# Designs tried in a protein design chat: VHH binders against Dopamine receptor-interacting protein 1 (Dorip1). Part 39

Target 1, 310 residues: Dopamine receptor-interacting protein 1 (Dorip1), of Mus musculus (Mouse) (q4kl13)
Amino acid sequence: MKTLFEEIKASIKNNYNQDRSFWRPVLPWGGVFTIKAGRKAVSCTPLYVEIRLKNTCTIDGFLMLLYVILNENESFPRELSLHFGREFVDCFLYLMDTYSFTTVKLLWIWDKMEKQQYKSEVHKASLVIDLFGNEHDNFTKNLENLMSTIQGSYCSNWHCPTRVQEDQQRTISINPPQEIPHGNLIRLAVDELFCSKIELCEERGCGGLREFSQRVFCHGAPPFVVLNMQHWKPEDLAYVPYYLDLSDHKYLLEGATLFNKEEHHYSAAFQIDGHWMHYDGLRNVNLILLNKPPEFLLLSSLVYIRATEK
Key: E = the ipSAE of ESMFold2; O = the ipSAE of ESMFold2 at other seeds; V2 = 0.75 times the mean of E and O plus 0.25 times the DockQ between their complexes.

## First folded at step 22 (VHH; framework vhh_7pa5_2)

Design s3 (from r6 with Y109F; at its last look DockQ between E and O 0.86; V2 from the best seeds 0.00; counts 0 for: pae E 2.4 > 2)
Fold by ESMFold2 at other seeds, look of step 22:
Structure s3 (fold): chain B 310 residues (1-310), chain A 122 residues (1-122)
Amino acid sequence: as target 1 above (310 residues)
Amino acid sequence: QVQLVESGGGMVQPGGSLRLSCAASGFTFSERAMSWVRRAPGKGPEWVSTIDKSGGSTDYADSVEGRFTISRDNAKNTLYLQMNSLKPEDTALYYCARDLLYWMELPYFDRWGQGTQVTVSS
């Protein structure tokens, strides 16, 4: 009896027969969940007998990536359980491995999203949940404290009203450098967020120098990080680094999510054993082995995994 | 391989009692919530009762509350349903079910037994 991940890996090995696609659909867009034996309705949810999901591409690619991450590294299920809860991680893996894909999406929506993050309504005893929107709002911001970082700063002016500051962020958003040097723009943007620096204090009338310490992870280096790339243009994406140093920890490129603005649709790309795959829940053949790494022209997020040796 | 095997059903007079048992194997029983679900002749499934993994929290359908008691013995991997004051309306095939997503309030019973018949008739 093979897990879904073992079947995907076997498909990669059998590519020598030029069969580039995985034969079973994985995480199809949308979904219908039928309640076979309902419990009492909760006070905040009207009675219904099925749940219909729409516009799920804002979570589908990341759910696929999460599944790959959890299966590639034996320690990651345990580590991620500390952030997401053991029941979430165990049920997520089980539901993926039993092809219960609509239920996996409901696991994410019910356990990790807040109700104001999506639209829902009951029509004729069907609960309709619409995930139209932004991938970062629907997935990345719901990763609990996994990627929480903190950076302290101190102003040299004793009279500065905010002489000592701390900046805590729960996600990692990097911006293209304002100056446009050749190469390595993503590395430079990461360093701007994480490295120590000294700048003129921006406090009204202060005139001092503000020293920023290195940004560090609040709960230790996570098994993976998601870099929010929402402000990046295709011209800025010429070089996607294979590795990054984040707060003195080495991270390796695992994959990316992609956004097609004209279709308002997200997809994902990721690698297993050095082989790149593309996932798109709207396609009939929705998991495809690529001949080469993707070009990342439509980048929404980059996903990096912590290296076991530093 | 997950297995759930119900027993303890039978024919009983109205007002009588029965105790159902469900032997669980193939998974860590003490880590999962469990439910009883019943199917009356010609009807769809009806949820009866749920117990959390520790046995500290129980819940019942309105139709059985006060008459039925769910319990579990995690050392023996066994789920129980004590049914008192039985009525003809309780006649059904009773299933032991793993309530996989109880902790997040999604009614998803991913594994079921074959059921044990309870018949309440004179």
Scores: ipSAE 0.506, ipTM 0.808, lowest interface PAE 2.3, mean pLDDT 86
Fold by ESMFold2, look of step 22:
Structure s3 (fold): chain B 310 residues (1-310), chain A 122 residues (1-122)
Amino acid sequence: as target 1 above (310 residues)
Amino acid sequence: QVQLVESGGGMVQPGGSLRLSCAASGFTFSERAMSWVRRAPGKGPEWVSTIDKSGGSTDYADSVEGRFTISRDNAKNTLYLQMNSLKPEDTALYYCARDLLYWMELPYFDRWGQGTQVTVSS
């Protein structure tokens, strides 16, 4: 039996015209999960017999991207099982491949989100879960162990009161460079965060030079990383690099999430075999093949995948 | 090709006993929680009992607690339900079901057998 990923790839290969859509919806917005025969009501009281999801666009794009990433390399399911848990990865792939999309969203919500990350209410016999918000609060916040990094530094002044320092970050947060208004700003911001450097010590009256080691991943280089672009203006995004070097590892642009502020709605774009696709869970035809890479004017996040080393 | 085949159903008098079996194939049985679900004529599915993958944890519906015992033999890929003190209300088609998301406490039965009939009648 062909997996959903194999069906998507086949549709790309067999397309006679550009911008053809995939023949069925994938991860439609929202969803209803019916408890046909529940165990004891392991839920908030009162009892419910179905779960209704709304405003799921804050996780849908990343769930689609996660599915693509898990299929990009034969080793990634095993590697990501160390971070997400084996049962999660196995069930996620199975449920995606059997088109059980509302159940996939519940897998994320139940297993990976804390209760305070979303609003829920039992109305009659229906539990309503509302994922209104943003992609960080509902998805990427739960990736902190995957992307944790640390960087040490030392001041040359032996009398510096803070001579030895360490900086640990749980996400990869980059900001536009303030004094370099043009150029490949994303690569510059990544290098500022990761590369070794020597700077004048900022301790008052110290006068020494502070040497920063390269920033390294606390749990090894992950199969993918997410760059949160919330502080970036469209004018700062003139060029989105297809390659990044992170802590001695090459990463390749896999995709992005996009945010339409007026509609308060997320979508995603990603590559399969070098072909760009656009995903939007609100559309009846929600996965389409693009003729060219998308415009990144509405960029919310960038997703990079670790290059295969053989 | 996932298959679940129930057996051991039949007709018994009230107060009698019956033992159901479910033969599983096409998946790693020892890695999955399993449930019994029943359906009386003209009614919807009713959960009966669940057992975790190791057999160390079991749960029962209130209506069968103390009368039914779920067990499994992972070496034989077989699930069992011992039913004692049977009542006419236990008359139903009994299904063996794979409880895919037991480990995260979400009731979801992704695979079912064809069922075995249990009839309790005087």
Scores: ipSAE 0.498, ipTM 0.806, lowest interface PAE 2.4, mean pLDDT 86
ESMFold2 (binder alone), look of step 22: mean pLDDT 82; pTM 0.820

Design s4 (from r6 with E105N; at its last read DockQ between E and O 0.87; V2 from the best seeds 0.00; counts 0 for: pae E 2.1 > 2)
Fold by ESMFold2 at other seeds, look of step 22:
Structure s4 (fold): chain B 310 residues (1-310), chain A 122 residues (1-122)
Amino acid sequence: as target 1 above (310 residues)
Amino acid sequence: QVQLVESGGGMVQPGGSLRLSCAASGFTFSERAMSWVRRAPGKGPEWVSTIDKSGGSTDYADSVEGRFTISRDNAKNTLYLQMNSLKPEDTALYYCARDLLYWMNLPYYDRWGQGTQVTVSS
């Protein structure tokens, strides 16, 4: 009767012992989907053809985060339907709520990824889909119309050969500031990307000042944004802001994905009703309530949701 | 509560006809593709036919094409299968199924009826 999100929330409230975990696995790593009665596209294969998913951790954390985001605000399913399509959002929520987790991953792979983004091969009665790689190639790259921004700039030198420029980015990638080793480095890097500014013109021999306008979202401020943090060192991550201002919209920290380089494995952390949870699809107990906010020492991405203003 | 109830099965001689119906309730029928799947004695499930949510696109297994016609009446929340020129090999339990992911070409039947028996014998 209850949605999966309602069951997770109930688990948080009813946890009266030392066990801080959700009782049921969510989005286990990998998966097997059995084709019981395929259509013509698979009619030349045995009736019990399988689809096997490998190395799905490159999408699992973000799928979990997307589910949480869609349940955080009544308006977000409608808004995100404009970007992902109504059928995708409706089926995604339904499949998550019915624990059809391998099917959720196939929904993403077949509806949102192009064939060249993953390796697939038929082995004796099974189609094997291998998502080995990284979260950008397998997930955030497919959000590019959601995340697209543009920033114009003008050089004060009327004779500058590139006087008028536009910079369009399809993802939000920020770099650690150089020569500023302390403070709110993430907020500073975000402001460097988004805020209006004036800098010396980079053109050889041009003595002008280049004025950058505020960077704006090409398709309006999205319900959530992803900041790629893969180039940040642990020492740069001493402070993760809970609030950012992006193009005059307030965004609140929803969660993060984490990457263990030695194991080549992703996990995620996120908030539900102000409580931090950790998700790791490789564990039998893969959704755990944390007693404190996570340490972001192995940060891969930060995820922020648009605050309701006014 | 999603329900799919098949009817119209029975015994018929080779060359005969039957019309199967499937009454749907508990969901927005007009927003979902629907399929017929059959299970012959001692065999696994076999896809028979699929119709998209509007009724504008239909597809059939090679073994039934030209003999079977799938249709739907979205005002009555009813799926149909007209079966003509029936053969003994068409003998099976026929299920209507909600084809949830037809729009992305993944055969995923998340809801099934109890089935209606079709027997073709001399």
Scores: ipSAE 0.589, ipTM 0.844, lowest interface PAE 1.9, mean pLDDT 86
Fold by ESMFold2, look of step 23:
Structure s4 (fold): chain B 310 residues (1-310), chain A 122 residues (1-122)
Amino acid sequence: as target 1 above (310 residues)
Amino acid sequence: QVQLVESGGGMVQPGGSLRLSCAASGFTFSERAMSWVRRAPGKGPEWVSTIDKSGGSTDYADSVEGRFTISRDNAKNTLYLQMNSLKPEDTALYYCARDLLYWMNLPYYDRWGQGTQVTVSS
């Protein structure tokens, strides 16, 4: 029958904002997976019969966003299969659509995370996996295949000790501009990272001009981009651009993740057909339709999707 | 619709043999690992054997290794379990299961058949 995405869209079409506060739980925080018939090669000793997940909010918002992104364009599952692998994308969509949410989290943990990225132990025949931490360590760090960029630079002074430089970034982290007047600060920070420029060389005694090439994606312009906003203050976020130009492609704001420091808890917000939804895995009604765009005062990350060329 | 239909069960004396078959439909059989799982009376499910999508890798529970052989025919969309040297302890309802997450080593069987009964007694 209906996919989970089709059910969410149908709830938006019913157009009852308060009624959507009673949506089915999606990706509830944590989870328990019961092993029905363990295979011989389950290597952990002592053996366990269930897996318990805790502190999963560090991946839940991004898993929800990934699901929305994969459903935004019929070509995105194929494109993202080049980066995540076909089996991952196919199983991810299937498991989300069958409400197998703990299994979705295990798919991410075991296929995309390395053992040192999480803590685990066996207690009373349960394998307990603890994802306490932050979204970078548990999710966006694993997007290297998608998010890697490179920028070269060259100093005009033949004798410059660092005449040729190359800067490779594995994720996209932007910082608030220093001493810049009000305006579109996010666009300015993106341009500072990506655009070509010429600056005075900062090597002592050099006196040359350093030319920076345009920063480019190592594996081509991806279907979506994640901007890490960890260092941004609420006053810097007065304007969040609904589009960005990156590497000759237009990107549209799809959503964001949010972090509440007092609760040490992540949530997310995203658009479907121009309607904003809020997701919080700790709530029993955890996916709600907003009557207006969210305020990004607790912003952790911004997520943009590549616009259709047509 | 995904369907898995087991056949070939029956009554057999100890030391006898049976060959189980599982007809698969509603999905691309050659793209999925498959498992046999059994349930003895009053007991929970027990993994018996797994075969990867190509048939090149197989694995068996210690209790059946050397006696049972899993195989598949991807042209016929059929999974098999050859059961030799049967013991009374092998008496169970045998299920064909799609082993969806075999490639990441998570025992998750998202589809099961109705099962075929194997009874080993005199």
Scores: ipSAE 0.579, ipTM 0.840, lowest interface PAE 1.9, mean pLDDT 86
ESMFold2, look of step 22: ipSAE 0.563; ipTM 0.832
ESMFold2 (binder alone), look of step 22: mean pLDDT 84; pTM 0.836
ESMFold2 (binder alone), look of step 23: mean pLDDT 84; pTM 0.835
ESMFold2 at other seeds, look of step 23: ipSAE 0.578; ipTM 0.832
ESMFold2, fold request of step 24: ipSAE 0.545, 0.512, 0.569; ipTM 0.830, 0.811, 0.838
ESMFold2 (binder alone), fold request of step 24: mean pLDDT 83, 83, 83; pTM 0.834, 0.829, 0.831
ESMFold2 at other seeds, fold request of step 24: ipSAE 0.554, 0.580, 0.545; ipTM 0.835, 0.842, 0.830
ESMFold2, last read: ipSAE 0.524, 0.551, 0.522; ipTM 0.824, 0.830, 0.821
ESMFold2 (binder alone), last read: mean pLDDT 83, 83, 83; pTM 0.830, 0.828, 0.829
ESMFold2 at other seeds, last read: ipSAE 0.546, 0.480, 0.515; ipTM 0.827, 0.808, 0.818

Design s5 (from r6 with S57T; at its last look DockQ between E and O 0.80; V2 from the best seeds 0.00; counts 0 for: pae O 2.6 > 2)
Fold by ESMFold2 at other seeds, look of step 22:
Structure s5 (fold): chain B 310 residues (1-310), chain A 122 residues (1-122)
Amino acid sequence: as target 1 above (310 residues)
Amino acid sequence: QVQLVESGGGMVQPGGSLRLSCAASGFTFSERAMSWVRRAPGKGPEWVSTIDKSGGTTDYADSVEGRFTISRDNAKNTLYLQMNSLKPEDTALYYCARDLLYWMELPYYDRWGQGTQVTVSS
């Protein structure tokens, strides 16, 4: 059987200049898992014989992106195993490659999410897990071991009451610049968060200058980064940068997640070998090869992959 | 290709013993938990026993606890089930199964063998 990447390459050769759908392996929305032979484990009250997933779009786009990213570089499975665990990465790739779609979602839900991050209820001998919500609560919040950054600063006034400070962020959220210069607003916002700078100290009566060091990743530059774009509006998104420099590493645009507020539904767009795909688990045709890069008018998150320079 | 091949089944009298073996290939056996699952005529699959990847943790269905012993030899890529004090109720087709998601407590048997028949009768 051909990999998804081999199928995409064959599709491009056979059908230049048209969008084309794919199905293997591509996650559908939701899912049902039937328990064939349960083990003697924790108390079985309430009892159930299947697990039903609904509203999974809050994780599906990122799970698809994770699959693509893990296949981009032979070293990424090893590197990401340090953050997600070896069993998770090995099982994730296996389950995706064998089309065990509901099972791979359960891998995320049970291994990476805490029970309070989702709603669940037993109904008619089915455990129903409802992932209604947002991508941060259901996915990116759990990337702390990968996305954590820290920035130190100190004030030139040796009498400053808070002379040495550290700011640690669990995930990466960027805000649009207050003034709207034309050009690369996203790059400017990233630089505001990451670059070294010198500013007047905010301590009342201090009068010193506070020097901020470059923000760095707590666990090293990860194979990919996710920029949470919570406060961005369509007019702010005239230019989405193809690359970013983060902590002395070059990162290339891999994809994005998109959110339709009226439908309360997430989709994704991403690249495989330079070819843009649109993914939507609710559609009959859930992965489409695009003729041109997507418009990012409904942007929820941007995903960048570390360039292989070595 | 992942393969699981059971052997060691047969006909025995009540109170007798059998040792089932399962030869595993096509994956890193020492990194996966393994289970025995059985299917009696006209019934659905029933979990029998599970052993973790190292062999340090074992678990058994109430109906076989104290009579059956699961073990593994990671050097030989082989799973075993020692069945003692066999009863007619133990008559079933016994499957070796890879318990892929044991570490997260999801009963997901992604690969099964063909099964080996155990018949307990006078």
Scores: ipSAE 0.460, ipTM 0.785, lowest interface PAE 2.6, mean pLDDT 84
Fold by ESMFold2, look of step 22:
Structure s5 (fold): chain B 310 residues (1-310), chain A 122 residues (1-122)
Amino acid sequence: as target 1 above (310 residues)
Amino acid sequence: QVQLVESGGGMVQPGGSLRLSCAASGFTFSERAMSWVRRAPGKGPEWVSTIDKSGGTTDYADSVEGRFTISRDNAKNTLYLQMNSLKPEDTALYYCARDLLYWMELPYYDRWGQGTQVTVSS
């Protein structure tokens, strides 16, 4: 009767030792899906009797985060259905809540990824799907319409060859400011991308002033956003803001994905009811309550959720 | 909570007909594709037929096409399989199954009934 989310919350309340876990494995790395009764095919149905998944850590952390986000607010399943489709959201939640974890990964792979984004091959009646790569290619790129933004600009010189410009971005791509040695560098980078500003026009010989409007979300402020942090150095991350303004909407830090270069492996950290948890699909106890917020030393991505209550 | 209950099975002579029914409850029947799957003695599950949520698209295994007709009544939450020109090879336990991922073409039957026996003997 209880959802997986409710069971996780109950375990937080009953856990008196932060080194302990009572959870069943959640989204274990990889997986095998057995086809019980395939449909019509040209020769034999099915052509393969199982699907084997490899190197799924490039999506697992984000799938876990998506599940948490969808449970954060009663309106988020409806809102995210506009971007992912109602069938996807309904099936995703159902499959997570019934512990059908390999099937959840297949839902993402087959419905949200293009075939060029992963390698697959049939060997001895098994379809092998290999998700080796990075989280941005395998997950974040498939969110592009969710976080799409546009910013217009106008040059004061009516004869400027590029007087009216639009800049569309499919992801929120920010770069560390080079001029500022410390401070809230993430907030500064966000403001550089989103806030209105006036700059000298860079057209040769123009001399006008280019006015940039505020950058806005093409489809309204989404329930969550992902910031790609792979080009940020640990020293630039001494302060990770728990609060950001994006296009006049307040966003709160929900979690992060982490990348261990030695293992070539992704994990995630996120909070539920103010309690930080760490997820790592390679561990047999793969969802652990943290004593304190993570240090974000191996940061791959930051995930912010739109504030609606609390 | 989700329940699928098959009925209408029985013993019939070759060339005869049967109509199977499946009563569905505990979910929004009209929003889910449904399948019939059968299991002959000593064999694994064999897909028989699938119908989309509206009833507008149907598909059949080659072994039953032209003889079996899948249909649904969304007002009554009922799935049907009309079986004509029955052969001894059709003898099996017939299951009603929810075809959860039909829309993305992944054969995944997340809920099954207990099955109804169809026996065709001469």
Scores: ipSAE 0.580, ipTM 0.841, lowest interface PAE 1.9, mean pLDDT 86
ESMFold2 (binder alone), look of step 22: mean pLDDT 82; pTM 0.824

Design s6 (from r6 with T28D E105D; at its last fold request DockQ between E and O 0.75; V2 from the best seeds 0.00; counts 0 for: pae O 2.3 > 2)
Fold by ESMFold2 at other seeds, look of step 23:
Structure s6 (fold): chain B 310 residues (1-310), chain A 122 residues (1-122)
Amino acid sequence: as target 1 above (310 residues)
Amino acid sequence: QVQLVESGGGMVQPGGSLRLSCAASGFDFSERAMSWVRRAPGKGPEWVSTIDKSGGSTDYADSVEGRFTISRDNAKNTLYLQMNSLKPEDTALYYCARDLLYWMDLPYYDRWGQGTQVTVSS
């Protein structure tokens, strides 16, 4: 039987001549999960018989991207299982392939999010979970240790009170370079975070120079990375690189998430075999093959996958 | 093709015993938690018992605890429910179900059998 990914690829071959939709909605916004027979813990007071999800666009685009990434290389499910857990990855793929989309969202919420990251309450025998917020809090911060990096530094002043320092980050957030109005600003911002550098020591009264080593991934080069770009304006985004060098590995642009401020709504765009698709969970036809690469004017995040040696 | 087939139901007097079996095929039975769920006439589904993949952890609804025992034989791909001290209110169609998301405490039964009838009457 065909997986959802195989069905999407087949639809691309049949319909590449113009923008076209996949015949069945994938990951519709929100969702209702009906509890058929609650186990003891779920049947506690107050009782509820269903779970209703609202404002799920803060995870939907990334869940779609994760599904695509897991299908891009036969080794990625195994590699990502080391970070996310084998049961999570296996159930995620199974639930996506059986169109159990509300259950996929609950898998993410229950297994990867902390209770304080969302609002929930029981109302009229329904547990209502509201994911209003942003994609960083609801998705990117919950990718376990996948994107963990470390960078060491030391100050040239022998008497510096904090001469040796270590900075660990669990996500990758980049900011627009201040003095460079045009060019490949994204590459420059990535280099500012990852490359070795020398800066004036900011320790009060020190006056030395602080040398930073190259930032490295704590668990090796991951199958994919997410660049959080929440401070970027459309004019900063004239050039979105299709290739990125990270820690001696080439990374290829897989997709992006987009944020519409007027609607407070996220959507996503991604590539399958070089063909761009747009996903928006609020649309009745929510997965569309594009005839050209999307405009990245409303960019929220960029997603890159680790290239194979070929 | 996932298949779950219940057997061992029947008619029994109050206070009697019955042993249900569920034969599983089409998936790795030893890697999945399993549940018994029952449906009495005119009622919705009621969770009865769950057992983890190894058989080391079991749980029961308050209404059956102390009277029912869930077990499994992973070598035979078979789930069991020993039912003792049966009461008329235990009369129901009993289903075995794959409890796919037991490990994260979400009650999601993605596959069910067709059920076996248990009738407790004088």
Scores: ipSAE 0.607, ipTM 0.850, lowest interface PAE 1.7, mean pLDDT 87
Fold by ESMFold2, fold request of step 24:
Structure s6 (fold): chain B 310 residues (1-310), chain A 122 residues (1-122)
Amino acid sequence: as target 1 above (310 residues)
Amino acid sequence: QVQLVESGGGMVQPGGSLRLSCAASGFDFSERAMSWVRRAPGKGPEWVSTIDKSGGSTDYADSVEGRFTISRDNAKNTLYLQMNSLKPEDTALYYCARDLLYWMDLPYYDRWGQGTQVTVSS
């Protein structure tokens, strides 16, 4: 049977008559999961009979992107299984390919989120799970084992009180350069974080030069990385790089998540075979082929995929 | 093409025994947890028992613990339920189900058999 990814690719190729939409809604916002037969207390304890999900747009765009990424390269399911677990990746792909979309969201919530990351309450025999918040809190922070990095440095002054330093980041944290108003600010911020450099030591009274090694991934170069762009202003985003060098690996722009502040709603855009698509779980027709790349003025996150070695 | 085919049901007197079998095909049986679920007349589905992929971990509903034994033979792709000391309240249609998300403790049975009827009556 054709996978969902194969059906989406076929839709792109068969778009000859201005039909820019995919034939089936994918990952609709929210969802209801009916419990058919619960374990433990099946006959003795009052149970909720369903799980109701709301405000799921904080994970939906990334779940869609993860599905695309896992289908981008035949090695990525095996590689990502090292970070997510084999059973998670196998079940995720199976559930996406069988259109079990509410169950896909529960797979993420149950297996990857901690209870403190969301609100839940039993109301009228329904367990209601509310994912209100932002994408970093509900998705990206659970990627620490994928994206964590470390950079060492040392000062030339033998008497520096912090002569040897080590900086570890759980995700890739970059900020717009405030004193450089022109150019590819994203590339500059990434290079500032990752590249080796020599700077004046900031320890007061030291006067030495601090040498920073190249920043490296703690768990090896992942199949994809996420840049959190929520605090970047539109004027800082004049140039979105399609290509990044990270720790001696080439990364290509795979997609983005977008945030509409007026609606408090996330959507996503991504590439399949060079064709841009837009995903919005609130729309009845929620996956649309774009004629051109999105403008990225509402950028929440950028997603880069590791290039295949050739 | 996933198939689960139950057998071994029938009519039995209270206190009797039956052994149910479930033949599995179309998937890697040895990589999946399996469950028995039953549906009594006029009632919704009731979980009976679950066994992990290796057969090393089993769990039972309170109503059947000590009387029923779940087992599996991964070489024969077969799931079993030995039912002893049967009671009239055990009368139900018994389904073999693939417990896809057992490993994360979410009761999701993505594939079911047709069921085999067990009737316990004098």
Scores: ipSAE 0.550, ipTM 0.830, lowest interface PAE 2.0, mean pLDDT 86
ESMFold2, look of step 22: ipSAE 0.540; ipTM 0.835
ESMFold2 (binder alone), look of step 22: mean pLDDT 83; pTM 0.825
ESMFold2 at other seeds, look of step 22: ipSAE 0.571; ipTM 0.839
ESMFold2, look of step 23: ipSAE 0.537; ipTM 0.807
ESMFold2 (binder alone), look of step 23: mean pLDDT 82; pTM 0.823
ESMFold2, fold request of step 24: ipSAE 0.529, 0.487; ipTM 0.823, 0.793
ESMFold2 (binder alone), fold request of step 24: mean pLDDT 82, 82, 82; pTM 0.824, 0.824, 0.821
ESMFold2 at other seeds, fold request of step 24: ipSAE 0.509, 0.522, 0.487; ipTM 0.810, 0.820, 0.807

